# Designs tried in a protein design chat: VH-VL binders against Adapter SH3BGRL (SH3BGRL). Part 28

Target 1, 113 residues: Adapter SH3BGRL (SH3BGRL), of Homo sapiens (Human) (o75368)
Amino acid sequence: VIRVYIASSSGSTAIKKKQQDVLGFLEANKIGFEEKDIAANEENRKWMRENVPENSRPATGYPLPPQIFNESQYRGDYDAFFEARENNAVYAFLGLTAPPGSKEAEVQAKQQA
Short names: E, the ipSAE of ESMFold2; O, the ipSAE of OpenDDE; V2, 0.75 times the mean of E and O plus 0.25 times the DockQ between their complexes.

## First folded at step 19 (VH-VL; framework fv_diridavumab)

Design w03 (from v03 with light chain D31Y S95K; at its last look DockQ between E and O 0.83; V2 from the best seeds 0.80)
Fold by OpenDDE, look of step 19:
Structure w03 (fold): chain C 113 residues (1-113), chain A 119 residues (1-119), chain B 111 residues (1-111)
Amino acid sequence: as target 1 above (113 residues)
Amino acid sequence: EVQLVESGAEVKKPGSSVKVSCKASGGPFSNYAIHWVRQAPGQGPEWMGIIMPILGITKYAPKFQGRVTITADDFAGTVYMELSSLRSEDTAMYYCAKDSSGWYEFDYWGKGTTVTVSS
Amino acid sequence: QSVLTQPPSVSAAPGQKVTISCSGSSSNIGYDYVHWYQQLPGTAPKLLIYDNNRRPSGIPDRFSGSKSGTSATLGITGLQTGDEANYYCGTWDRKLRGYEVFGGGTKLTVL
């Protein structure tokens, strides 16, 4: 299951929008996910801090939500998500199999042929 | 290097309030946490609270809950700590500390603000 | 009196090695990362070790940290006169909804 770490109390419009974009995408595509609120639950915040890879952390400061995991495997931040979406590679980004008939599945099929 | 500039020394009467400011030299706080830690003369540091402005997170140590208020002005790049109902035991050096990890790692400290509470 | 227990003082001659212990419980050191801070006389604390054994930029490798169980240790080799300071351990305690706790501090004297 996809886990999205978010901050429900963020006052940043940008962060709120990014969180909504990710969650909205998952909902729209009927991809199962869990929200992990790092604002409401310090254990979530601790976990995120420990499990976002060091090489994926920003040069300064702490990683900003949304942070996306597939189970315990880090998948990326919003920028990575956005790039994947622009390239029709979100399922690959999430570590999921693209559904049949999807553009992503078609592209993958062609590459394997 | 990040510098934290704190407001000047304060002398207060018991029962009054004090508000200390902490300004980051780099500008507005982004993905940083700011902690307040005080240190009474001859004692070790005592954690007071944390604010993560961009995430809207504020938390206080139980000891100060109801008496301390930590706020942030993102545009000014300034965090404030207000302590009310001051007593002599509140006499201490008050530090703001930057936490880049977001989990209680104080990688930069201000020079501290001396608050003296006396009759 | 402090949640974390440190020896009040340690001393050694220049060039020697010293260790400073920090004793806690399963709710703090046993649960989270330990950080160490150096406080020179008349100055603010400075981060010396973070995440049990990591050194911030600018901290020489003669400073080291370790953690085992509910205790942590700061090691200083090649002791220099400039190392004379108070040293504090700190970590997050999950009790009482969680907050940062510090040791009582250890005064290091360079003989």
Scores: ipSAE 0.868, ipTM 0.938, lowest interface PAE 0.5, mean pLDDT 95
Fold by ESMFold2, look of step 19:
Structure w03 (fold): chain C 113 residues (1-113), chain A 119 residues (1-119), chain B 111 residues (1-111)
Amino acid sequence: as target 1 above (113 residues)
Amino acid sequence: EVQLVESGAEVKKPGSSVKVSCKASGGPFSNYAIHWVRQAPGQGPEWMGIIMPILGITKYAPKFQGRVTITADDFAGTVYMELSSLRSEDTAMYYCAKDSSGWYEFDYWGKGTTVTVSS
Amino acid sequence: QSVLTQPPSVSAAPGQKVTISCSGSSSNIGYDYVHWYQQLPGTAPKLLIYDNNRRPSGIPDRFSGSKSGTSATLGITGLQTGDEANYYCGTWDRKLRGYEVFGGGTKLTVL
């Protein structure tokens, strides 16, 4: 299952918008997911910190939500999600098979024809 | 280069409150945490709480829950710690500390400020 | 009373080596990273070792850290008189919804 680490109480408008963009996309496409709130549960914050790869962490400070995992496999941050969406490759980004009839599945089928 | 400057030393009576400020140089807080840690004479440090303004997180050590309050004024670049119902056991050096990783790695400590509780 | 147990003092001659132990439990040292702090007389603590065994920039490699099970160790080689200080271990404890705990400190004397 897709797990999205978020801070529900974030004081940052930019973070709130990025979180909503990710969660809204998943809901609109009926992709099952779990929210992991790092503000309400400190062990979620510990886990996120430990499982975001070092080369995906900021040069200074701590990694910021949203952070996206498939089970325990790191998939990326907001920028990676944004790029995947721009390329119609969100299912691949999430490590999921694109549904038959989806735009992403049609792109894959045309490339293999 | 982040600098943390605590407010000046305080002498307080038992039962009163103290509010210590910690001014971070360089403006609004970034994606790092600020902690409050105290140290009684001849003893080890004792963690009191954390604030992470960007994430909207404030958390207190169980020992201080209910009588400590940590707040931030992001525009002033200042964090406050208020400790109420003071007792003589609260006499200590109080530090604010920066935690850049966001997970209890106190990579920079202020100089500290003394709070003395006496009758 | 400290949640983490350290020897009250250690001593060694200049140029020698010393280790400082920190004993905890499965809810703290056995669960999370351990950090070490140096406190020179009259000063605030300074981060010496983080994440069990990593050194911040500016800390010489004669300072080292390790952990095994529920215990952590700070190692100091090539002792210098400037190393006389109190040394504290610190780690996160998952009990009571999580909080930071420290050792009571170890006074290092270089004789």
Scores: ipSAE 0.699, ipTM 0.872, lowest interface PAE 1.0, mean pLDDT 90
ESMFold2 (binder alone), look of step 19: mean pLDDT 89; pTM 0.909

Design w04 (from v03 with heavy chain I50L, light chain D31Y; at its last look DockQ between E and O 0.87; V2 from the best seeds 0.75)
Fold by ESMFold2, look of step 19:
Structure w04 (fold): chain C 113 residues (1-113), chain A 119 residues (1-119), chain B 111 residues (1-111)
Amino acid sequence: as target 1 above (113 residues)
Amino acid sequence: EVQLVESGAEVKKPGSSVKVSCKASGGPFSNYAIHWVRQAPGQGPEWMGLIMPILGITKYAPKFQGRVTITADDFAGTVYMELSSLRSEDTAMYYCAKDSSGWYEFDYWGKGTTVTVSS
Amino acid sequence: QSVLTQPPSVSAAPGQKVTISCSGSSSNIGYDYVHWYQQLPGTAPKLLIYDNNRRPSGIPDRFSGSKSGTSATLGITGLQTGDEANYYCGTWDRSLRGYEVFGGGTKLTVL
């Protein structure tokens, strides 16, 4: 299952928009996911901080939501999601199989041929 | 490296309130937490609460719930701690501390400010 | 009375080694990382060891940390008179919906 770490209390319009963009995409494409609210549950915040890989953490500060996992496997932040979306590689980015007949499945088939 | 400067020392009467400021260097806040920790004379540190302004998160220690309020002015890069219903046991050095990891790792402390509650 | 228990004092001669213990419970030291802080006389605490055993830049390797079960230990070798200070352990306690706790401190005397 896809897990998206978010902060429901954030006053940052940039963070709110990024979170909404990720969640909206998952909903629109019927991709099952769980929201993990780091504002509502402090242990979610501990987990997110500990499980974002060190080379994906900022030099100073803590990683900002949204942060995207498949189960416990880190997939990336908003920028990684955005790039995957632009490259028709969101299912691969999420560690999922692209639906048959989708543009992403067609692109994958061409790259393997 | 961020610098933290607390407001000046205060002398207060029992039953009043005090509001201490902590100015972080360089404008709007970056993605770190600011904590308030106090230390009574001859005692160990005592955590009071935190704020993560970018995430809109505030949390208070159980002992201070209902008496402490932590707020931030993101534009000014300033955090405030207000402690109400003061009593002599609140006499202490009050520190603001930076937590870059976002999880209770106080990697930079201000020099502190004294609050004295007497008479 | 502190949630975390430290000996009130410890002493050793210059050049020697000392250890400072910090005892807690499964809800704190047994659950989360332990940090150590050094407080020189008249100064604010300074982060000395984080995440049980890691040193911030500028902290010499004669300072070390370890954790086993519900106890943590700060080790200091090659003692110098400048190490004379109070030392505090700190960690997150998951009880009461979570909060930070500190030890009562250990005064290190170098003599």
Scores: ipSAE 0.659, ipTM 0.864, lowest interface PAE 1.2, mean pLDDT 90
Fold by OpenDDE, look of step 19:
Structure w04 (fold): chain C 113 residues (1-113), chain A 119 residues (1-119), chain B 111 residues (1-111)
Amino acid sequence: as target 1 above (113 residues)
Amino acid sequence: EVQLVESGAEVKKPGSSVKVSCKASGGPFSNYAIHWVRQAPGQGPEWMGLIMPILGITKYAPKFQGRVTITADDFAGTVYMELSSLRSEDTAMYYCAKDSSGWYEFDYWGKGTTVTVSS
Amino acid sequence: QSVLTQPPSVSAAPGQKVTISCSGSSSNIGYDYVHWYQQLPGTAPKLLIYDNNRRPSGIPDRFSGSKSGTSATLGITGLQTGDEANYYCGTWDRSLRGYEVFGGGTKLTVL
């Protein structure tokens, strides 16, 4: 299951939009996911801090939501998600198999041929 | 290097309120947590609370819950700590500290604001 | 009185090694990372060790930290006169919905 760590109380329009963009994508594509609110739950916040890889953490400060995991495996932040989406590689980004008939599946098929 | 500039010393009467400011030299706060830690004369630090402005997260120590308010002005890059119902025991140096990693280690400190509560 | 317990004072001669202990419980030291702060007279605390054993930039390697169970230890080798200060341990306590706690501090005297 995809886990998206979010801050429900964020006053940042940018963060809110990024969160909604990720969640909206998952919903639209019927990809199962869980929301983990780091604002409402200290344990979620702690887990996120601990499990975002050090090389993926900002030079200073805490990682900003959304942070995306597949189970316990870190997949990336919004920028990584956005890049994956632009390249039709979101399923790969999420660590999921692209559904048949999807653009991503077609591209993968061609690469394997 | 980030500098935290705190407001000047305060002398207050019991029962009054004090509001201390902490301004970051680098401008508006981003993905940082600002903590307030006070230290009474001859004692160790005491954590009061934190704010993560961009995430809208504010947390207070149980001891100060209901008496302390931490706010942020993102545009001014300033965090405020207001402590009400002051008593003599609140006499202390009040520090703002920056958590630059999210692990609650305070790698930058202000110089502190002395708050004296006396009749 | 402090949630974390430190010896009130330690002393040693220049060049010697000292250790400062910090004792807590499963709700704090046993739960989260321990940080150490140095406070010189008349100054704000300074981060000395973070995440149990990591040194910030500018902190010499003669400062070290360790954690085991519900206790942490700060080690200082090659003691210098400039090390004379108060040292505080700190960590997150998950009780009461969580808050940062500090030790009572240890006064280090360089003889």
Scores: ipSAE 0.751, ipTM 0.915, lowest interface PAE 0.6, mean pLDDT 94
ESMFold2 (binder alone), look of step 19: mean pLDDT 89; pTM 0.912

Design w05 (from v03 with light chain D31Y N52D; at its last look DockQ between E and O 0.81; V2 from the best seeds 0.75)
Fold by OpenDDE, look of step 19:
Structure w05 (fold): chain C 113 residues (1-113), chain A 119 residues (1-119), chain B 111 residues (1-111)
Amino acid sequence: as target 1 above (113 residues)
Amino acid sequence: EVQLVESGAEVKKPGSSVKVSCKASGGPFSNYAIHWVRQAPGQGPEWMGIIMPILGITKYAPKFQGRVTITADDFAGTVYMELSSLRSEDTAMYYCAKDSSGWYEFDYWGKGTTVTVSS
Amino acid sequence: QSVLTQPPSVSAAPGQKVTISCSGSSSNIGYDYVHWYQQLPGTAPKLLIYDDNRRPSGIPDRFSGSKSGTSATLGITGLQTGDEANYYCGTWDRSLRGYEVFGGGTKLTVL
């Protein structure tokens, strides 16, 4: 299951939009996911801090939501998600198999041929 | 290098309130956590609370819950700590500290603001 | 009185090694990372060790940290006169919905 760590109380319009963008994508594509609110739950925040890889952490400050995991495996932040989406590689980004008939699946098929 | 500039020393009467400011150099706070830590004379540090402005997260130590208010002005790059119902025991050096990694380690400190509460 | 317990003072001669202990419980040291701070006279605390045993940039390797169970230890080798200061341990305590706690501090005197 995809886990998206979010801050429900964020006053940042940018963060809110990014969170909604990720969640909206998952919903629209019927990808199962869980929301983990780091604002409402200290344990969620702690887990996120501990499990975002060091090389994926910003040089300064804490990782900003949304942070995306597949189970316990870190997949990336919004920028990584956005890039994956632009390249039709979101399923790969999420560590999921692209559904048949999807552009992503077609591209993968061609590369394997 | 990040610098935290705190407001000047305060002398207050018991029962009054004090508001201390902490301004970060270099612009507004981004994905930083700002903590308030005080230290009474001859004692160790005492954590008061945290604010993570961009996430809208504010948390206070149980001891100060209901008496302390931490706020942030992102545009001014300034965090405030207001402590009400002051008593003599609140006499201390009040530090703002920056948590740059999210692990509650305070890697930058202000120089502190002395608050003296006396009749 | 402090949630974390430190010896009130330690002393050693220049060049020697000293250790400062920090004792807590399963709700704090046993739960989260321990950080150490150095406070020189008349100054704000300075981060010395973070995440049990990591050194910030600029901190010499003669400073070290370790943790076992519910206790943490700060080690200082090659003691210098400039090391004379108060040292504090700190960590997150999950009790009472969580808050940061500190030790009472240890005064290090360089003989």
Scores: ipSAE 0.727, ipTM 0.909, lowest interface PAE 0.6, mean pLDDT 94
Fold by ESMFold2, look of step 19:
Order: structure tokens, then C-alpha cells, then sequence
Structure w05 (fold): chain C 113 residues (1-113), chain A 119 residues (1-119), chain B 111 residues (1-111)
């Protein structure tokens, strides 16, 4: 299952927009997911901080939501999601198989030919 | 690297309140968690609460819930702690501390400021 | 009365070694990382050891940390007069929806 770590209490318009963009994409594509609210449960915040790989952590400060996992496997932050969306590679980014007939499946088939 | 300076020492009467400021210098504090910790004479530190301004997270230790308020002013680069209904037991050195990891790792402490509650 | 228990004092001669214990429970030391802080006389605490056994930049390797079960230990070798300070352990406790707890401190005297 896809798990998206978010902060429901964030006063940052940028973070709110990024979180909604990720969640909205998952809903629109009927991809099952769980929201993990780091503001409502501090243990979610502990887990998120501990499970973002060292190479994906900021040089200064702490990782900011949204952070995207498939089960316990880290997939990336908003920038990685956005890049995957721009390249029609979101299912691959999430560690999922693109549905047959989807734009991503078609693009991948054309690139492999 | 962000550095922290607390406001000056205060002497207060029981039943009143105190508001201590913590000004960040050397950069914005929004990238970090800021904590308030106090230390009574001859005692160990006692955690009071955390603020993470970007995330809109504020949390208080159970002992201080209802008496403490922590706020931030991003423009001024300042965090505030207000403790109400003061008692003699609240006499302590009050520190603001930086937590760069976001998880209770106090990697920089301000110099501290004394709050004395005396009748 | 602190949630984490430390001996009130320890002492040793220059060049010797000393250990400082920190005893807790399954809800704190047994669940989350322990950090250690040094407080020199008249100064604010300083992070000495984090995540049980890691040293921040500038902390010499004669300072070490370890954890077993619900107890943590700070080790100091090659003791110097400048090490005279109070030492505190701290960790997150998951009870009561989570909060930070500290030991009462250990005063290290270098005779």
C-alpha cells in the first residue's frame, strides 16, 4: 500500500498544495493509499524522519512532507513525484505496474521499441 | 548556523505570567524545531514544549499543558514561550534549544535566562 | 525525581576513565535513541552524544555512548580537568502521547 506522510496542520501554502497534488493524483487514478499525519501522531513523524534515506535527507533541517512510501519502501518527495508525473512514469515511481491501456504504459512501450 | 539568544532575566510574583523570547540569528529558524527546556537550580533539564513553524506543530509536556504557550514570529526570527499561573517551583533557568533533526536532538542551546518567582 | 535515573556523582583522576549510567524503561530508553549533554560550570548544556553512540563534529572519540535494553552508558576516557561538568541523558518517552525526559544529572569530578 502507498503511504503518504503529511502534516495536516501546516501553515505553509506550498506544503499544503504539494500534499493535495499528491493525494489528488492518487485519488484520480484510483490508487489505494493511506495518509499518515505527522501532526496528529508524533510516532508518524518519528517514523518518517527515520525512514527517509540519508541520501534523500536535506543537508540542513529535517525532511518536509509530503513523503511517499510503498509499504516501508521510500519512493520520494514532492519533487520526485512531480518529475515522475512530467515523464509519464508515476506508476514506476510508486513501485507499481502501470495499468494496461494507460498513458504511462503506452509511453513506456513506445520508448522500449 | 543559527544561534539563539533569550531575553533578559525576569522576577515575577506568584500567580502572574512571564513571556520569554528567543531570537534566532545567522539564518531562519523555520528549517528547525525549537524547544523550550527549563532547569531548576541543582536539577536536571525539564522539557516544556516544541514548535515546528513550517509544519504548524506545537506540543507541550503534560506537566505544562494549559499553562504554557509557545509561538513563533517568522518575520522577527523569534520564538516566544509564555508560562502562566507562576509558582515558586517555576523558578529556573529557561533555555530555547535548536533541534535540526526534527526529533528531540538539542544540538544548540541558547545561553538561558533566569525566571525567579518570589513572593 | 527524574524519569531517567543517573548516579548523582562520579569521580576519577586525570588520565583515567569513568562511566555514567542512565536507567529508564521500555517506553523511553527501550524505545527511542538516547542523547547525552555536557554542562560545564556556568554554561548551557552542549550535545555530546546523539542517537545512542554517535558524536557531533568536534567531540573527541574519548567520549562514547552505548545502550543495552533500558539502560544507556556514557564513557569518558583520558579524563581531563576540563571534563568537570554535569552530564545528562535525554530521550523521548512514548507514554502520554510522547514527551522528552531527562536524567537528574551526574556531576563528574576530576580529582
Amino acid sequence: as target 1 above (113 residues)
Amino acid sequence: EVQLVESGAEVKKPGSSVKVSCKASGGPFSNYAIHWVRQAPGQGPEWMGIIMPILGITKYAPKFQGRVTITADDFAGTVYMELSSLRSEDTAMYYCAKDSSGWYEFDYWGKGTTVTVSS
Amino acid sequence: QSVLTQPPSVSAAPGQKVTISCSGSSSNIGYDYVHWYQQLPGTAPKLLIYDDNRRPSGIPDRFSGSKSGTSATLGITGLQTGDEANYYCGTWDRSLRGYEVFGGGTKLTVL
Scores: ipSAE 0.730, ipTM 0.884, lowest interface PAE 1.0, mean pLDDT 91
ESMFold2 (binder alone), look of step 19: mean pLDDT 89; pTM 0.908

Design w06 (from v03 with light chain D31Y E100Q; at its last look DockQ between E and O 0.86; V2 from the best seeds 0.00; counts 0 for: pae E 2.1 > 2)
Fold by ESMFold2, look of step 19:
Structure w06 (fold): chain C 113 residues (1-113), chain A 119 residues (1-119), chain B 111 residues (1-111)
Amino acid sequence: as target 1 above (113 residues)
Amino acid sequence: EVQLVESGAEVKKPGSSVKVSCKASGGPFSNYAIHWVRQAPGQGPEWMGIIMPILGITKYAPKFQGRVTITADDFAGTVYMELSSLRSEDTAMYYCAKDSSGWYEFDYWGKGTTVTVSS
Amino acid sequence: QSVLTQPPSVSAAPGQKVTISCSGSSSNIGYDYVHWYQQLPGTAPKLLIYDNNRRPSGIPDRFSGSKSGTSATLGITGLQTGDEANYYCGTWDRSLRGYQVFGGGTKLTVL
């Protein structure tokens, strides 16, 4: 299952928009997901800290939500999601099989040929 | 590199409150946490709470729940700690500390501010 | 009564080695990373060791940390008079919905 780490209490307009953009996309495309609120549960924040790869962390500070996982596998942050969406590669980005007949499914099939 | 400057020392009477500020350099907050830690004379540090201003996360130590309030002015880059219903046992040095990892790693401490409660 | 237990004091001569223990429980040291802080007289604490055994930039390798079970140890070799300070361990405790805990401190005397 897709897990999206978010901070429900964030006052940052940029963070709120990025979180909504990710969650809204998943909902609109009927992709099942689970929200992991790092504000409501400090264990979620601890898990995120331990499971975002070091090479995906910012040079200074801590990684900012949203952070996207498939089960325990790190998929990326908002920038990675944005890039995947721009390239019609969101299912691949999430580690999922694209729906048959979609543009992404055709690209995925070509890569397997 | 963020510098932290606490407000000046205070002398308070029992039953009153104190509000200490902590100014972080560099303007608006970025993705680090600020903690408040106090140290009574001759004692070890005692954690009071955390604020992650960008995320709007605040948490207090069980001992101080209900007496402490930590807030931030995000644009000014300033964190405040208010401790109410002061008692003589609250006499201590109060530090703000930066936590760059966001997980209780206090990599920079302000100089501290004394709060003395007597009457 | 600190949640983490440290000896109140230790001493050794210049050039010697000392260790400072920190005893906790499965809810703190047995669960999460341990950090160590040095507090020189009249100063604020300074991060000395983080994540059990890592040194911040500028901390000499004479300072080391380790963790086993519910106990952590700070090691200091080649003692210098400038090492005379109070040393505190700290970690996160998952009990009571989670909070930071510290040891009561160990005063190191170099004599």
Scores: ipSAE 0.535, ipTM 0.843, lowest interface PAE 2.1, mean pLDDT 89
Fold by OpenDDE, look of step 19:
Structure w06 (fold): chain C 113 residues (1-113), chain A 119 residues (1-119), chain B 111 residues (1-111)
Amino acid sequence: as target 1 above (113 residues)
Amino acid sequence: EVQLVESGAEVKKPGSSVKVSCKASGGPFSNYAIHWVRQAPGQGPEWMGIIMPILGITKYAPKFQGRVTITADDFAGTVYMELSSLRSEDTAMYYCAKDSSGWYEFDYWGKGTTVTVSS
Amino acid sequence: QSVLTQPPSVSAAPGQKVTISCSGSSSNIGYDYVHWYQQLPGTAPKLLIYDNNRRPSGIPDRFSGSKSGTSATLGITGLQTGDEANYYCGTWDRSLRGYQVFGGGTKLTVL
C-alpha cells in the first residue's frame, strides 16, 4: 500500500496543492493508499524523519510533504512524483506494476522487445 | 550559517506578560522548526515549545500549556514567544533554537534573551 | 529533579579521557535519539552530538556519543582546557503526548 505523508494543517498553499496533486492522482487511478498526517500525529512525523533517506533529505531543513512510500520503502517527494508523472512513469515511481493498456505499460513493452 | 537574533532583555512585574522575538538572519523560515528553551540561573535548559511554521504545527510543553504562545511571521522570518502570568520563577535566559531535522535537534541557538521578573 | 540524570560534575587533566553519563527511562532515552549540548561559560548551548553518536560539522572526533538501553554516554578524549563547560543531554520523551527533556547538566572541569 502506498503511504503518503502529509501535513493537514499546513498553511502553505504550495504544499497543500502538492499534497492534493499526489492524493488526487492516486484516487483518480484507483491506487490504494494511506494518508499519514505528520501534523496531527507526531509519531507519523517521527517515522517520516527516520525513514526518508539521508541522501533524499534537503540540504537544509526537514523534508516537506508530501513524502511518498510504498510500504516502508521510500519512493520520493513531490518533485520526484511530478517528474515521474511527466514521463508517464508514475507506476514505476510508486513501485507498482503499470496496468495493461496504460501508456506506461506500452512503453515498457517496447523496451523489452 | 544561520544566525538567530533575539530581542533585548526584559524586566517585568509579576502577573505581566513578556513577548520575545527570534529573527533568522537568512530570511523567512522555510522548512525549519523553531524551539523555545529557557534556562534559569544555575539550572539546565528547559524546553518550552516548538513551532514548524510551514507545516502549521505548534506544540507546547505541558508545564507551559495555557500560559505560553508561540507564533511565527514567515514574511519577517521571525518567531515569537509570549509568556503570560509571569512569576519570579520565570526569571531566566530564553533561547530560541533552530531545528533543521524537525525532530528536536537544536543545531543553532540564539544568544538568548534575559527575562527578569521582580516586584 | 531533571527527567534525565547526569552526574553533577566530572574532572580530568588535559589529554585525558572523560565520560559523562545520561540516564533516562524507556519513555525517553529508551525510545528516541539522544543529543548532547556543550555550553561554555556565558554562552548559549551548542550542539555537540546528535542522534546518539553523530557529530555536527566542526565538532572534532575526540567527541563521541553512544546509547545503550535507557542510558547514553558522552565521551571526550584528548581533553583540552577549552572543553571546560557544562554538558547537557537531551531527548524526546513520549510521555504526556511527547515533549523534549534535558538532563540536569554536568560541569566538566579541566584540572
Scores: ipSAE 0.854, ipTM 0.935, lowest interface PAE 0.5, mean pLDDT 95
ESMFold2 (binder alone), look of step 19: mean pLDDT 89; pTM 0.909

